# VH-VL binders against Protein PLASTID MOVEMENT IMPAIRED 1 (PMI1): the designs that were tried, part 43

Target 1, 154 residues: Protein PLASTID MOVEMENT IMPAIRED 1 (PMI1), of Arabidopsis thaliana (Mouse-ear cress) (q9c8e6r131to284)
Amino acid sequence: LVRIGMQKLSCLLSVEVVAAQNLPASMNGLRLGVCVRKKETKDGAVQTMPCRVSQGSADFEETLFIKCHVYYSPANGKGSPAKFEARPFLFYLFAVDAKELEFGRHVVDLSELIQESVEKMNYEGARVRQWDMNWGLSGKAKGGELALKLGFQI
Key: E = the ipSAE of ESMFold2; O = the ipSAE of OpenDDE; V2 = 0.75 times the mean of E and O plus 0.25 times the DockQ between their complexes.

## First folded at step 21 (VH-VL; framework fv_bermekimab)

Design z8 (from y6 with heavy chain T103Y; at its last look DockQ between E and O 0.02; V2 from the best seeds 0.00; counts 0 for: pae E 16.1 > 2, placed apart)
Fold by OpenDDE, look of step 21:
Structure z8 (fold): chain C 154 residues (1-154), chain A 123 residues (1-123), chain B 107 residues (1-107)
Amino acid sequence: as target 1 above (154 residues)
Amino acid sequence: QVQLVESGGGVVQPGRSLRLSCTASGFTFSSYGMHWVRQAPGKGLEWVALIWYDGSNKYYAESVKGRFTISRDNSKNILFLQMDSLRLEDTAVYYCARDQPWYMFGEYYMDVWGQGTLVTFSS
Amino acid sequence: DIQMTQSPSSVSASVGDRVTITCRASQDINSYLAWYQQKPGKAPKLLIYAASSLQSGVPSRFSGSGSGSDFTLTISSLQPEDFATYYCQQADNFPLTFGGGTKVEHK
C-alpha cells in the first residue's frame, strides 16, 4: 500500500569484501565468509567464497554484486526532493564450519547511500559512488575488523 | 558534520514578538524540509511547524496558527520562526530539526536536531 | 488530531534489564511511527523510524515493532547511557504529534 504512486529505481550494489583483520589467534585456521542480504529476508543473499584465517587475517579480495530495486516518491511539492523507501542490507562475517558463532551484524541502508550520492552529484556529477567501511567485530572475533568497500549505481 | 544551531531566544513580555533563527551546516540545506519543535519546561515534545525544502508549503500546529510564521533563506542556510502575539503557554525550548527525506512515502521524521533556544516570559 | 499514548509514563530498571515501552495511536497510522531518545538538557535523538527501522549509528539493543495503532520500543539489555526519556511520534498526518514520553530511570 505504501508503494502506491511510488516510482521504482533499479540499483546495482557492489560490495568489495577486502579482509577481516586483527583477528584473535584463536581464529587461525577457521574458514570465514561474508554474507550480504536484505535485512528483511534471506532470499537473494550473497556470500563470499570461504577464506581461511592466517596470522589473524582473512583476505577475501572479492566483490559481490546485488541487483535490487528502490522505491521512491517524486518531489512534486513534497517537503523534501524525494522520499525513498528504506532499503536496509545486513552484513556479517560467519564461520563456514561453525555457523553458530556470531561475530556481529551491521546494517547499511541503501537509501542513505543514495541520499549522499544525490548530494554529491550536485558538486561532482558522478553517478557511481563508493564508501569505505570498517566495522568492528564481536564475539570470538572481538578486536578484529571487517573492511569493505560499498558502491552502487542507478 | 551535520549541525543545526538555534538562536534568538530570550525573555519577552506577553503580546510581544520574537524571531528565532536556526543556522544549518554540513549538509545541503535547500534539499531538506525543516521543522520547529518545542518543549515546555518539564514537559513533552510538541511539533510546531514544517516548511518545504523550497518554502513552497508550510504546516502549523493549531496552537500557533495565525501567530507564528515559519520561513527560510536557502542562500544563507537559515531557518526562521517569527513568533507574534506571544503567550505564556509559548514558554519552551525551541528546537529546529531536519526532515528526513529518504524514508517511506509521505512520512515525516526528524533525524537531526539543534540544541534548542529558550523562550521565557517576564512577570 | 492523532493522539499518541505512551505506557508507562515512567519505568525503574537496572543495567542489563529488558525494557519495553508501548505507544498507542488513536487511529491506524500503519507503520508511520518514530521513536526518539532525549537525555536531560539535550536535544532528542532519532532511534527508530518507520516503526522498526533502526536509525544509523543506533545500537542494536534498540528495536521497534508494531503496526496499525500499537507499537513497542524494546531495549534488550539496558545500558547506563540508556537512562533517558523516550518519545514516540506519528508521521502519518498533520499535525505531527508525539507521545507523552516514558522516563527510564534507575531502580
Scores: ipSAE 0.024, ipTM 0.589, lowest interface PAE 7.0, mean pLDDT 89
Fold by ESMFold2, look of step 21:
Structure z8 (fold): chain C 154 residues (1-154), chain A 123 residues (1-123), chain B 107 residues (1-107)
Amino acid sequence: as target 1 above (154 residues)
Amino acid sequence: QVQLVESGGGVVQPGRSLRLSCTASGFTFSSYGMHWVRQAPGKGLEWVALIWYDGSNKYYAESVKGRFTISRDNSKNILFLQMDSLRLEDTAVYYCARDQPWYMFGEYYMDVWGQGTLVTFSS
Amino acid sequence: DIQMTQSPSSVSASVGDRVTITCRASQDINSYLAWYQQKPGKAPKLLIYAASSLQSGVPSRFSGSGSGSDFTLTISSLQPEDFATYYCQQADNFPLTFGGGTKVEHK
């Protein structure tokens, strides 16, 4: 838990919220939003503007940005790679006019995305900093999916 | 009728274990995060632990970390606190409390409380 | 950990008085603050959440204000049922922490 010898990496997490899709007909007319926040604290939470469900889809087409820090232990000369401290973010779909409804949640750890990006550069020389996500929804939205694109900038 | 009822308190020996229960009624238990909060005699409130609505995440005060385990059974509407390696400083009334969630993911305000169960020690 | 400092530790007041209680956080907690009332032998009761939002069923004589690190609970006209101990609690980061309490006493 102590950050002795760690360095701070300033990151910008980008979340392109594409759509909530394949929603049951019972959800048509409902206003939805997507929230992204740090898992450990509500500080810096961001959310989309409300988007109304029409024909089983809410087409957000909105990009959210979250500033954050990730601490890491530098690679050493003994073959130990850089180690990034966990930085989990919580993602969820919500109904703005029916807050009791729940549609599930997802957690993405930014440190794992950074680690994958480092490994792709080392192994393939490829700069990979964006990931397409399609997450199954639950509750009233079961059978539907949340489509988004995650990325980071340093 | 929204209600929380704690049970399982009593007089125990230091170093022993005790399991507290909190039975919920009158609301959809599985939609809410739940807390344990304690109050030593004549002292203020001390937050102890939180478990998320689905049990996926648990958080603890430093004073109990490694000794206490929060858990829940959503099919029976029961919250638990397993207290291992009990110490004299754990003497308190233990309250369970419902989290006032934002879309079920926790706002960490405790809007419904039980009446508490007392844990004390013989010495 | 975020330390919450309440002041005063106690206040003597009469029915009808305006009572103010302050709570200071050791760091910026935005508006993530709750106020609770506790009477002897009873469980705490949520009064105010998100610094200024009144919990359902709480009389409008209670109000909360502040943001950042300095917060105030105000009772505009003290009633006999308001003699109690009041606690603030930050909800910004774990571990969640309470202030030391402020006892509002008769006379």
Scores: ipSAE 0.000, ipTM 0.533, lowest interface PAE 16.1, mean pLDDT 87
ESMFold2 (binder alone), look of step 21: mean pLDDT 93; pTM 0.950

## First folded at step 22 (VH-VL; framework fv_bermekimab)

Design aa1 (from y4 with light chain N93D; at its last look DockQ between E and O 0.50; V2 from the best seeds 0.00; counts 0 for: pae E 10.5 > 2)
Fold by OpenDDE, look of step 22:
Structure aa1 (fold): chain C 154 residues (1-154), chain A 123 residues (1-123), chain B 107 residues (1-107)
Amino acid sequence: as target 1 above (154 residues)
Amino acid sequence: QVQLVESGGGVVQPGRSLRLSCTASGFTFSSYGMHWVRQAPGKGLEWVAVIWYDGSNKYYAESVKGRFTISRDNSKNILFLQMDSLRLEDTAVYYCARDQPWTMFGEYYMDVWGQGTLVTFSS
Amino acid sequence: DIQMTQSPSSVSASVGDRVTITCRASQDINSYLAWYQQKPGKAPKLLIYAASSLQSGVPSRFSGSGSGSDFTLTISSLQPEDFATYYCQQYDDFPLTFGGGTKVEHK
């Protein structure tokens, strides 16, 4: 019902998984992966290839792509071109051979990225192309960071 | 059917003013940025101006800045180009063209064009 | 301003020929490039956007490639209806700028 009368935008989310860094020595030798999925469903989830931790770092250097739709409605001239329905994505690091380990979960709402991009274009004339993310890790990976670069295109 | 129709072109004297119109149909006009692009006879394409979907932002080519004004009436689905202090070098077919939805993501390419309206000068 | 240098300015070709048109930007414009086709007395038609994305309804014989400052439009097998003038356009920054055009003519 919420989507009645709304417009649908086809979007390609790009996630450049750079590295997991500053990992404890106890994680050396573990194979890690990064998973990106829609928060509401596991369908369409994508993962990096496994990367082994060496000297406290797992260098993924891999880009993941997710196709999705974002719904929006006109904002009736209130500064923003549209009001977007939330489209949250879940990001987490996992151990391939020890999936019981938890390193923390992070959520990014794609609609907020889109909104920011639109606003920047409208008011500043500057295109927002990429978002650098550096997330702290927890659990066994406490003290470590996951570095990502987010982008999207129509 | 998505369509853009320009009007208002004609023969004008240097220094005079002219207002072009572009009527849109077949799509939600208020959701799209709009461009004016011109083409002198036998020459290439030259971008003139763009206006945001809600008119909140405008950009102009240096060649027309201070003389031309782009505007729109979303209630009537009309795009305008007010041309003041016209010069001989303004001679061209003027096209209106549709930008991308909401002018989102800085994707300023034009997927729908009108057939153009000719602006010339009296000898 | 970003200058777009298009080459060649004209090319003579026959039906069935492979035609290649080049566009060079004065600076890195990433993939923010579009290609248009224009026939005499008609408005331009969008062919390619984002350097390599084919616009809906455009024949697959058209393709775009390149990134950064060098771009190419290719017609794999020229058809009679493809004789026209082609333009590249950058949309990395304002002012938007077009290449000088390439006229594809009958040999």
Scores: ipSAE 0.000, ipTM 0.614, lowest interface PAE 10.2, mean pLDDT 90
Fold by ESMFold2, look of step 22:
Structure aa1 (fold): chain C 154 residues (1-154), chain A 123 residues (1-123), chain B 107 residues (1-107)
Amino acid sequence: as target 1 above (154 residues)
Amino acid sequence: QVQLVESGGGVVQPGRSLRLSCTASGFTFSSYGMHWVRQAPGKGLEWVAVIWYDGSNKYYAESVKGRFTISRDNSKNILFLQMDSLRLEDTAVYYCARDQPWTMFGEYYMDVWGQGTLVTFSS
Amino acid sequence: DIQMTQSPSSVSASVGDRVTITCRASQDINSYLAWYQQKPGKAPKLLIYAASSLQSGVPSRFSGSGSGSDFTLTISSLQPEDFATYYCQQYDDFPLTFGGGTKVEHK
């Protein structure tokens, strides 16, 4: 890749998949998984082990790790901040035995998480340790939620 | 070979100014955050200041804020500490130290240190 | 400021001893802690970062543990070159602060 003036940042995205919850009773007994991958490619995709829905919840309690790179333009010393190239990741819940079911897809751009972390440290001297996500589900899981905790390491 | 060499220490009078220099070699200086850490004779370590890899952000210990200025010249691989309004309590060996390439992400530990330069006062 | 309380201030030990040094932070610093070794007349040397990660080139007899506010540095079998002063340093929040040091010396 040709990225004039950009530097490469090696990152480890951490995704703690907590639970899918408030699922309709029709989903009890289904085996669910959560997949995380780069939006532009299936390469390096990771997913949870199957988790059975019981009492409207699938309690994954599993952390996924995704190696990736983010390119950025360094701050120029004249007050221009570092600028990070987009690195969108796709997150979705799936049914292991019924892959045709769709429960909604969510996108998180890792570059935005990094940018927020940099800005908090730069201007407030505060660390951002994790981002708690609670996403509404759709389709047969409508009314349910997917709970995640995101982080990254460099 | 990665090296940091401090210079500019010496004996000064209270209230005067002094500029310390730290010359870096053997690594890409402009990719690393840099620190000054001092140690009074017979005492422990005291962090003084940090500057980011590009010079954009600087942080100081309260004891030196407003009197000391950290800066860098990435074209010459030199770190500086401008020390104004010097006081007897500034007596110490001053070390420059290399941080991580990603100090903007809050990884402030120092993996390479110089041998230090002594700042003292005539009595 | 985050205060780092290091204990003990000194340890009298013999070659081959297991030495444990503790460091307590005045607040939760997660794992943002480093350990340094310093010999007289020399600059400090990084041993451990992120509470438990061993710096490259540091002997495996050194180990770090802890998270939150309580941390330990352990030397599993003291060697003659390990007689030195050891410092912990937090890097969770500015200002960066060091412990007061622990001198490991010959009995």
Scores: ipSAE 0.006, ipTM 0.563, lowest interface PAE 10.5, mean pLDDT 87
ESMFold2 (binder alone), look of step 22: mean pLDDT 94; pTM 0.958

Design aa2 (from y4 with light chain A34N; at its last look DockQ between E and O 0.39; V2 from the best seeds 0.00; counts 0 for: pae E 6.6 > 2)
Fold by OpenDDE, look of step 22:
Structure aa2 (fold): chain C 154 residues (1-154), chain A 123 residues (1-123), chain B 107 residues (1-107)
Amino acid sequence: as target 1 above (154 residues)
Amino acid sequence: QVQLVESGGGVVQPGRSLRLSCTASGFTFSSYGMHWVRQAPGKGLEWVAVIWYDGSNKYYAESVKGRFTISRDNSKNILFLQMDSLRLEDTAVYYCARDQPWTMFGEYYMDVWGQGTLVTFSS
Amino acid sequence: DIQMTQSPSSVSASVGDRVTITCRASQDINSYLNWYQQKPGKAPKLLIYAASSLQSGVPSRFSGSGSGSDFTLTISSLQPEDFATYYCQQYDNFPLTFGGGTKVEHK
């Protein structure tokens, strides 16, 4: 219903999974993965290869790609000339061999990244190309952090 | 028909001021950003300035910043370029050009151009 | 500022020839590049926008390709009316900047 009359934009989300760091010693030896998916569905979810925790770190150094569509409608005024429908993505660290463990979940709205990029270009003269994310972890991984780099292509 | 017509060019002395005008017709002027682009004789194109559709934002080339002022009167469909402290290196044909309606991607390409107005200096 | 370098500065060609013009940006500009055609004594004309999108009314013999820092304008079969100077222009960042131009002239 919301999409009636809206335009569709093809987008490629890039997620550079850098590392999970400052993990408790109790996690050493565990194989970890990072999952990126659309918030509303598991379809199209992508995951890193497993990475073993060593000395409190899992260095993934892997880039994931997700193709998706973003819907928008023209808008008036300053800033982005278009209003984007929310396109939230879910990010979470998981243990490959212990799926019952939870380390927290994080959400990023792709539409907000797109809008920020456009607005920065329009009002500052430079585009945003990358977003550095550093999220705290919970559960057994409390005290740790997940480092990512986000980007997109249209 | 969509059309842009520049005027105000001529022979000027260094240090003087000159005001160029660009009259738009055939389209909703107030919906479009506008550019000035200049071309020295026998040389390439040089972007000069851009102004938002409502005049709310402006950008300038470093070579003209502080000396040139871009403005517009949407009620009259006119784009202006106030050129102060003119220098010999400002000699050029000055074109006004229509930007596309701002897209969600921040696209800046000029699809309509005037025929230009020449600014030159007396020896 | 982003510098745009075109090559060659000039090219001699004949009708029917395939003509290729390149444009290099001093940094990654994604696909934020336009191509213009300018004939002597005339204003520039938009040919390609967003690196590869053909402007309405432009003949299909014109095409643009490339992404990042290297871009190409191709005229598949040069026509008499195509003898002109061509310019690339980036809009990744302000200030907007043009290449130095490439003159396509008669052999």
Scores: ipSAE 0.645, ipTM 0.864, lowest interface PAE 0.8, mean pLDDT 94
Fold by ESMFold2, look of step 22:
Structure aa2 (fold): chain C 154 residues (1-154), chain A 123 residues (1-123), chain B 107 residues (1-107)
Amino acid sequence: as target 1 above (154 residues)
Amino acid sequence: QVQLVESGGGVVQPGRSLRLSCTASGFTFSSYGMHWVRQAPGKGLEWVAVIWYDGSNKYYAESVKGRFTISRDNSKNILFLQMDSLRLEDTAVYYCARDQPWTMFGEYYMDVWGQGTLVTFSS
Amino acid sequence: DIQMTQSPSSVSASVGDRVTITCRASQDINSYLNWYQQKPGKAPKLLIYAASSLQSGVPSRFSGSGSGSDFTLTISSLQPEDFATYYCQQYDNFPLTFGGGTKVEHK
């Protein structure tokens, strides 16, 4: 699609990968990573360093940064709000030495985070630019959780 | 060239009202957030108010809430400050200032300023 | 309100000196901090936004640094036109607030 009247917002997505936790004992000793990428392409994908599971937890404590752009139409002064084009990112846990294992995939649309931040600034005069996420895992990791903190900068 | 010109300052009695105007030229006024900032004689800068590019949102310093009203007329390229219930502590040079076009993202920095208009009180 | 404390209140300096001005916020303001220059009888002029981003047309001898609550403005080699008062201003939360100013004057 042609981006007539759209403006480009340069963003830095920040992902603090805290931990994968409450993992079953069968996963102790596995080396895990977390990957973040645009949903539609592997271009620009980033991942954590491997972290070994010990006592049901992999404690990453690592922050990833992804440069991206979000296109938007400004509010038009007749009550039409700003409209942000979708920018979905895919997040998943993986086993470094057993890549066939699947633990579930999660999607966050950065445009929705930006919209929430704009709305809070509009109605409260305050910023919200960090979101705490705790996602249930599946497959061999069922019952476990992936803890993340998301944010963005302009 | 980009210009902001304030007017409407003068000598008033305490408790009275005054309306400041800021006329903009040389840029698309309706695309920018606008501020009022004041400076008492010999003192530092004090932010007073902001209005978004379309007039949809307004924010005020606590010292002026309920007494001052910021507004704009985008068809005439004019920013206003209606100042009611004036007090001696409102004595200042009042500047209008243009924000960058990122006001809705909370980016408040003023890149173009007027030369100011003085508000003082008679005794 | 977020209080902004500038130090020092004045600096006596000579042309060619390196001048450093500090600004402390009463709480964490991330990098939402601007620096302005004001010459006598003139309106303020934006120098730096977002703590360290140099405004267009501002000489490269000006730089800003810091994040959180402690910030600095540095003039690497003072020029005659740099004698002025400098203000920091936070824009993390309303109300927007300025520091008390730092006057840089000729020794």
Scores: ipSAE 0.024, ipTM 0.632, lowest interface PAE 6.6, mean pLDDT 88
ESMFold2 (binder alone), look of step 22: mean pLDDT 93; pTM 0.947

Design aa3 (from r2 with light chain A34N; at its last look DockQ between E and O 0.34; V2 from the best seeds 0.00; counts 0 for: pae E 6.6 > 2)
Fold by ESMFold2, look of step 22:
Structure aa3 (fold): chain C 154 residues (1-154), chain A 123 residues (1-123), chain B 107 residues (1-107)
Amino acid sequence: as target 1 above (154 residues)
Amino acid sequence: QVQLVESGGGVVQPGRSLRLSCTASGFTFSSYGMHWVRQAPGKGLEWVAVIWYDGSNKYYAESVKGRFTISRDNSKNILFLQMDSLRLEDTAVYYCARDQPWTLFGEYYMDVWGQGTLVTFSS
Amino acid sequence: DIQMTQSPSSVSASVGDRVTITCRASQDINSYLNWYQQKPGKAPKLLIYAASSLQSGVPSRFSGSGSGSDFTLTISSLQPEDFATYYCQQYDSFPLTFGGGTKVEHK
């Protein structure tokens, strides 16, 4: 990408992986993990330690941290707001010992979280600390959900 | 040579007005949020006000709200504090301070400070 | 408003001592806390931002730690130029507020 006139924002993405829950009984005993990586490249993948499913739940309670950069064009004083370049991350649940199983994939664009944070601060003077995510799972985990809490720091 | 220089302080009577100026040099002034911070003689620091890099938002301490107005002229690299209805408790050294260019992200830490300008009362 | 309480109000120390000062917020401020140093007749100087990040040009003997409501500034080996007053400042929400200061003075 051509980033003439853009500024670089160094960010720390935080991902609190809370739980995979409401899982079918057939999944009890599986060891699950959650992976987060940049969508455009495979560099910087981070994953949880394995967590075993018991009574339909894998309670991770683990926070992942990903260092990254987001490029933006500052507001120009002529009414154009700051514009952020897309920074998509891919999130997925996996079975540690059966990686052929698919439970669905989810994308969060960090630039959209940043944009929401900027708007909240600008219009309300309030800091957005956290986004609570609850994603439906698919495949063998259909009917279950993955609970996450996302945040970022500058 | 990043520099901030305050001016406009002096001796005033209660109820009068002053306008403080802060002249910036050595950096792109229009890319940074700016603050006023004051310090009464022998006392600690008190935040007064902030203005966004483009002037879009302003926030004030409750003690000065409605009496003080922060503003900026990005074409001249000047920050202002208009101080109306002055009270004895406004006696302080007033500093201007540069925020980082991330004020729109809620990052408020002041990395460059001026020398300060003193505002006092006469009896 | 978020009240910031510093402790102690003063410290008597010698060159070479480890000095620790604390700052407590009246509510959870995550890591949105700065530390400043101020010498008499001078403007404050930023030392630490985001609770633990060292500002450029600040000696590595300074460090910050903590999150939530309890924070510390540590000077690992006090130098003659470190005798000053230190302030914490929260930036979690408006109004921005400073602690009352901790004066580090020569024993």
Scores: ipSAE 0.028, ipTM 0.655, lowest interface PAE 6.6, mean pLDDT 88
Fold by OpenDDE, look of step 22:
Structure aa3 (fold): chain C 154 residues (1-154), chain A 123 residues (1-123), chain B 107 residues (1-107)
Amino acid sequence: as target 1 above (154 residues)
Amino acid sequence: QVQLVESGGGVVQPGRSLRLSCTASGFTFSSYGMHWVRQAPGKGLEWVAVIWYDGSNKYYAESVKGRFTISRDNSKNILFLQMDSLRLEDTAVYYCARDQPWTLFGEYYMDVWGQGTLVTFSS
Amino acid sequence: DIQMTQSPSSVSASVGDRVTITCRASQDINSYLNWYQQKPGKAPKLLIYAASSLQSGVPSRFSGSGSGSDFTLTISSLQPEDFATYYCQQYDSFPLTFGGGTKVEHK
């Protein structure tokens, strides 16, 4: 219902998975992966190749790509006249050989990134090209951090 | 028909001021951002300034910043360029150009142009 | 500021020829590039926006390609009315900047 009368935007989300860092010694030797998916569905989910933890770090150095659509409608009174429908993506670290382990989940709304980029260009004269994410981990990985770089193309 | 018509150009002395006008017709002027672009004789195009549809935001080329002021009167469908402290290097044909109705996704391209008005200097 | 460099500055061609004009940006500007045509004594005319999108009413013999820092305008079969000067323009960031232009003239 929300999409009736809205416009559709094709978007390519890029996720550079840098590393999981400052992991407890107890995680050394584990194979880890990073999953990126739409929040509402597992369809189209992408994952990194497994990376083994060594000396408290898993260096993925891999970029994932997800094609998706974002819906928008004109907005009133702003330099960026578009109001975007939420497009949340879920990010989480997982253990390949221990699926029962949970390290926390993080959500980023792609529509907010797009909005921020457009607004920055319109009001500051420069575009946002990349978002650096550094998320704290939980569970067995408490004290650790997951480092990502997000970008998109329209 | 969509049309832009510049006026106010002429011969001026260095250091003086000049005000250019651009009259729009055939479209909802208040919905569009507007640009000034100039072209020195025998030279290429140089972007000068842009103003948002409601005048809420403006950008200038460094070469004119502090000297030129872009403004608009949406009730009269007129775009202005106030040029102060004019220099010989400001000699050019000045074009007004229409931006997109809503700078969606930060797209800036000029699809409608006036025929330009010449600003030159007395020797 | 982003500098736009066009090449060649001029090209001599005949009707029916394939003409290619290149525009290089001093940095990555994604696809935020437009192409304009200007005939002597006339205002510029928009041909291509967003690097490859053909403006309404522009003949299909015109096409734009490229992304990042290198862009190309192609006229597949030059027509008599295509003899003009062409300009690229970036809108990745302010200030907006134009290339130096490429004059397509009769051989």
Scores: ipSAE 0.547, ipTM 0.843, lowest interface PAE 0.9, mean pLDDT 93
ESMFold2 (binder alone), look of step 22: mean pLDDT 93; pTM 0.946

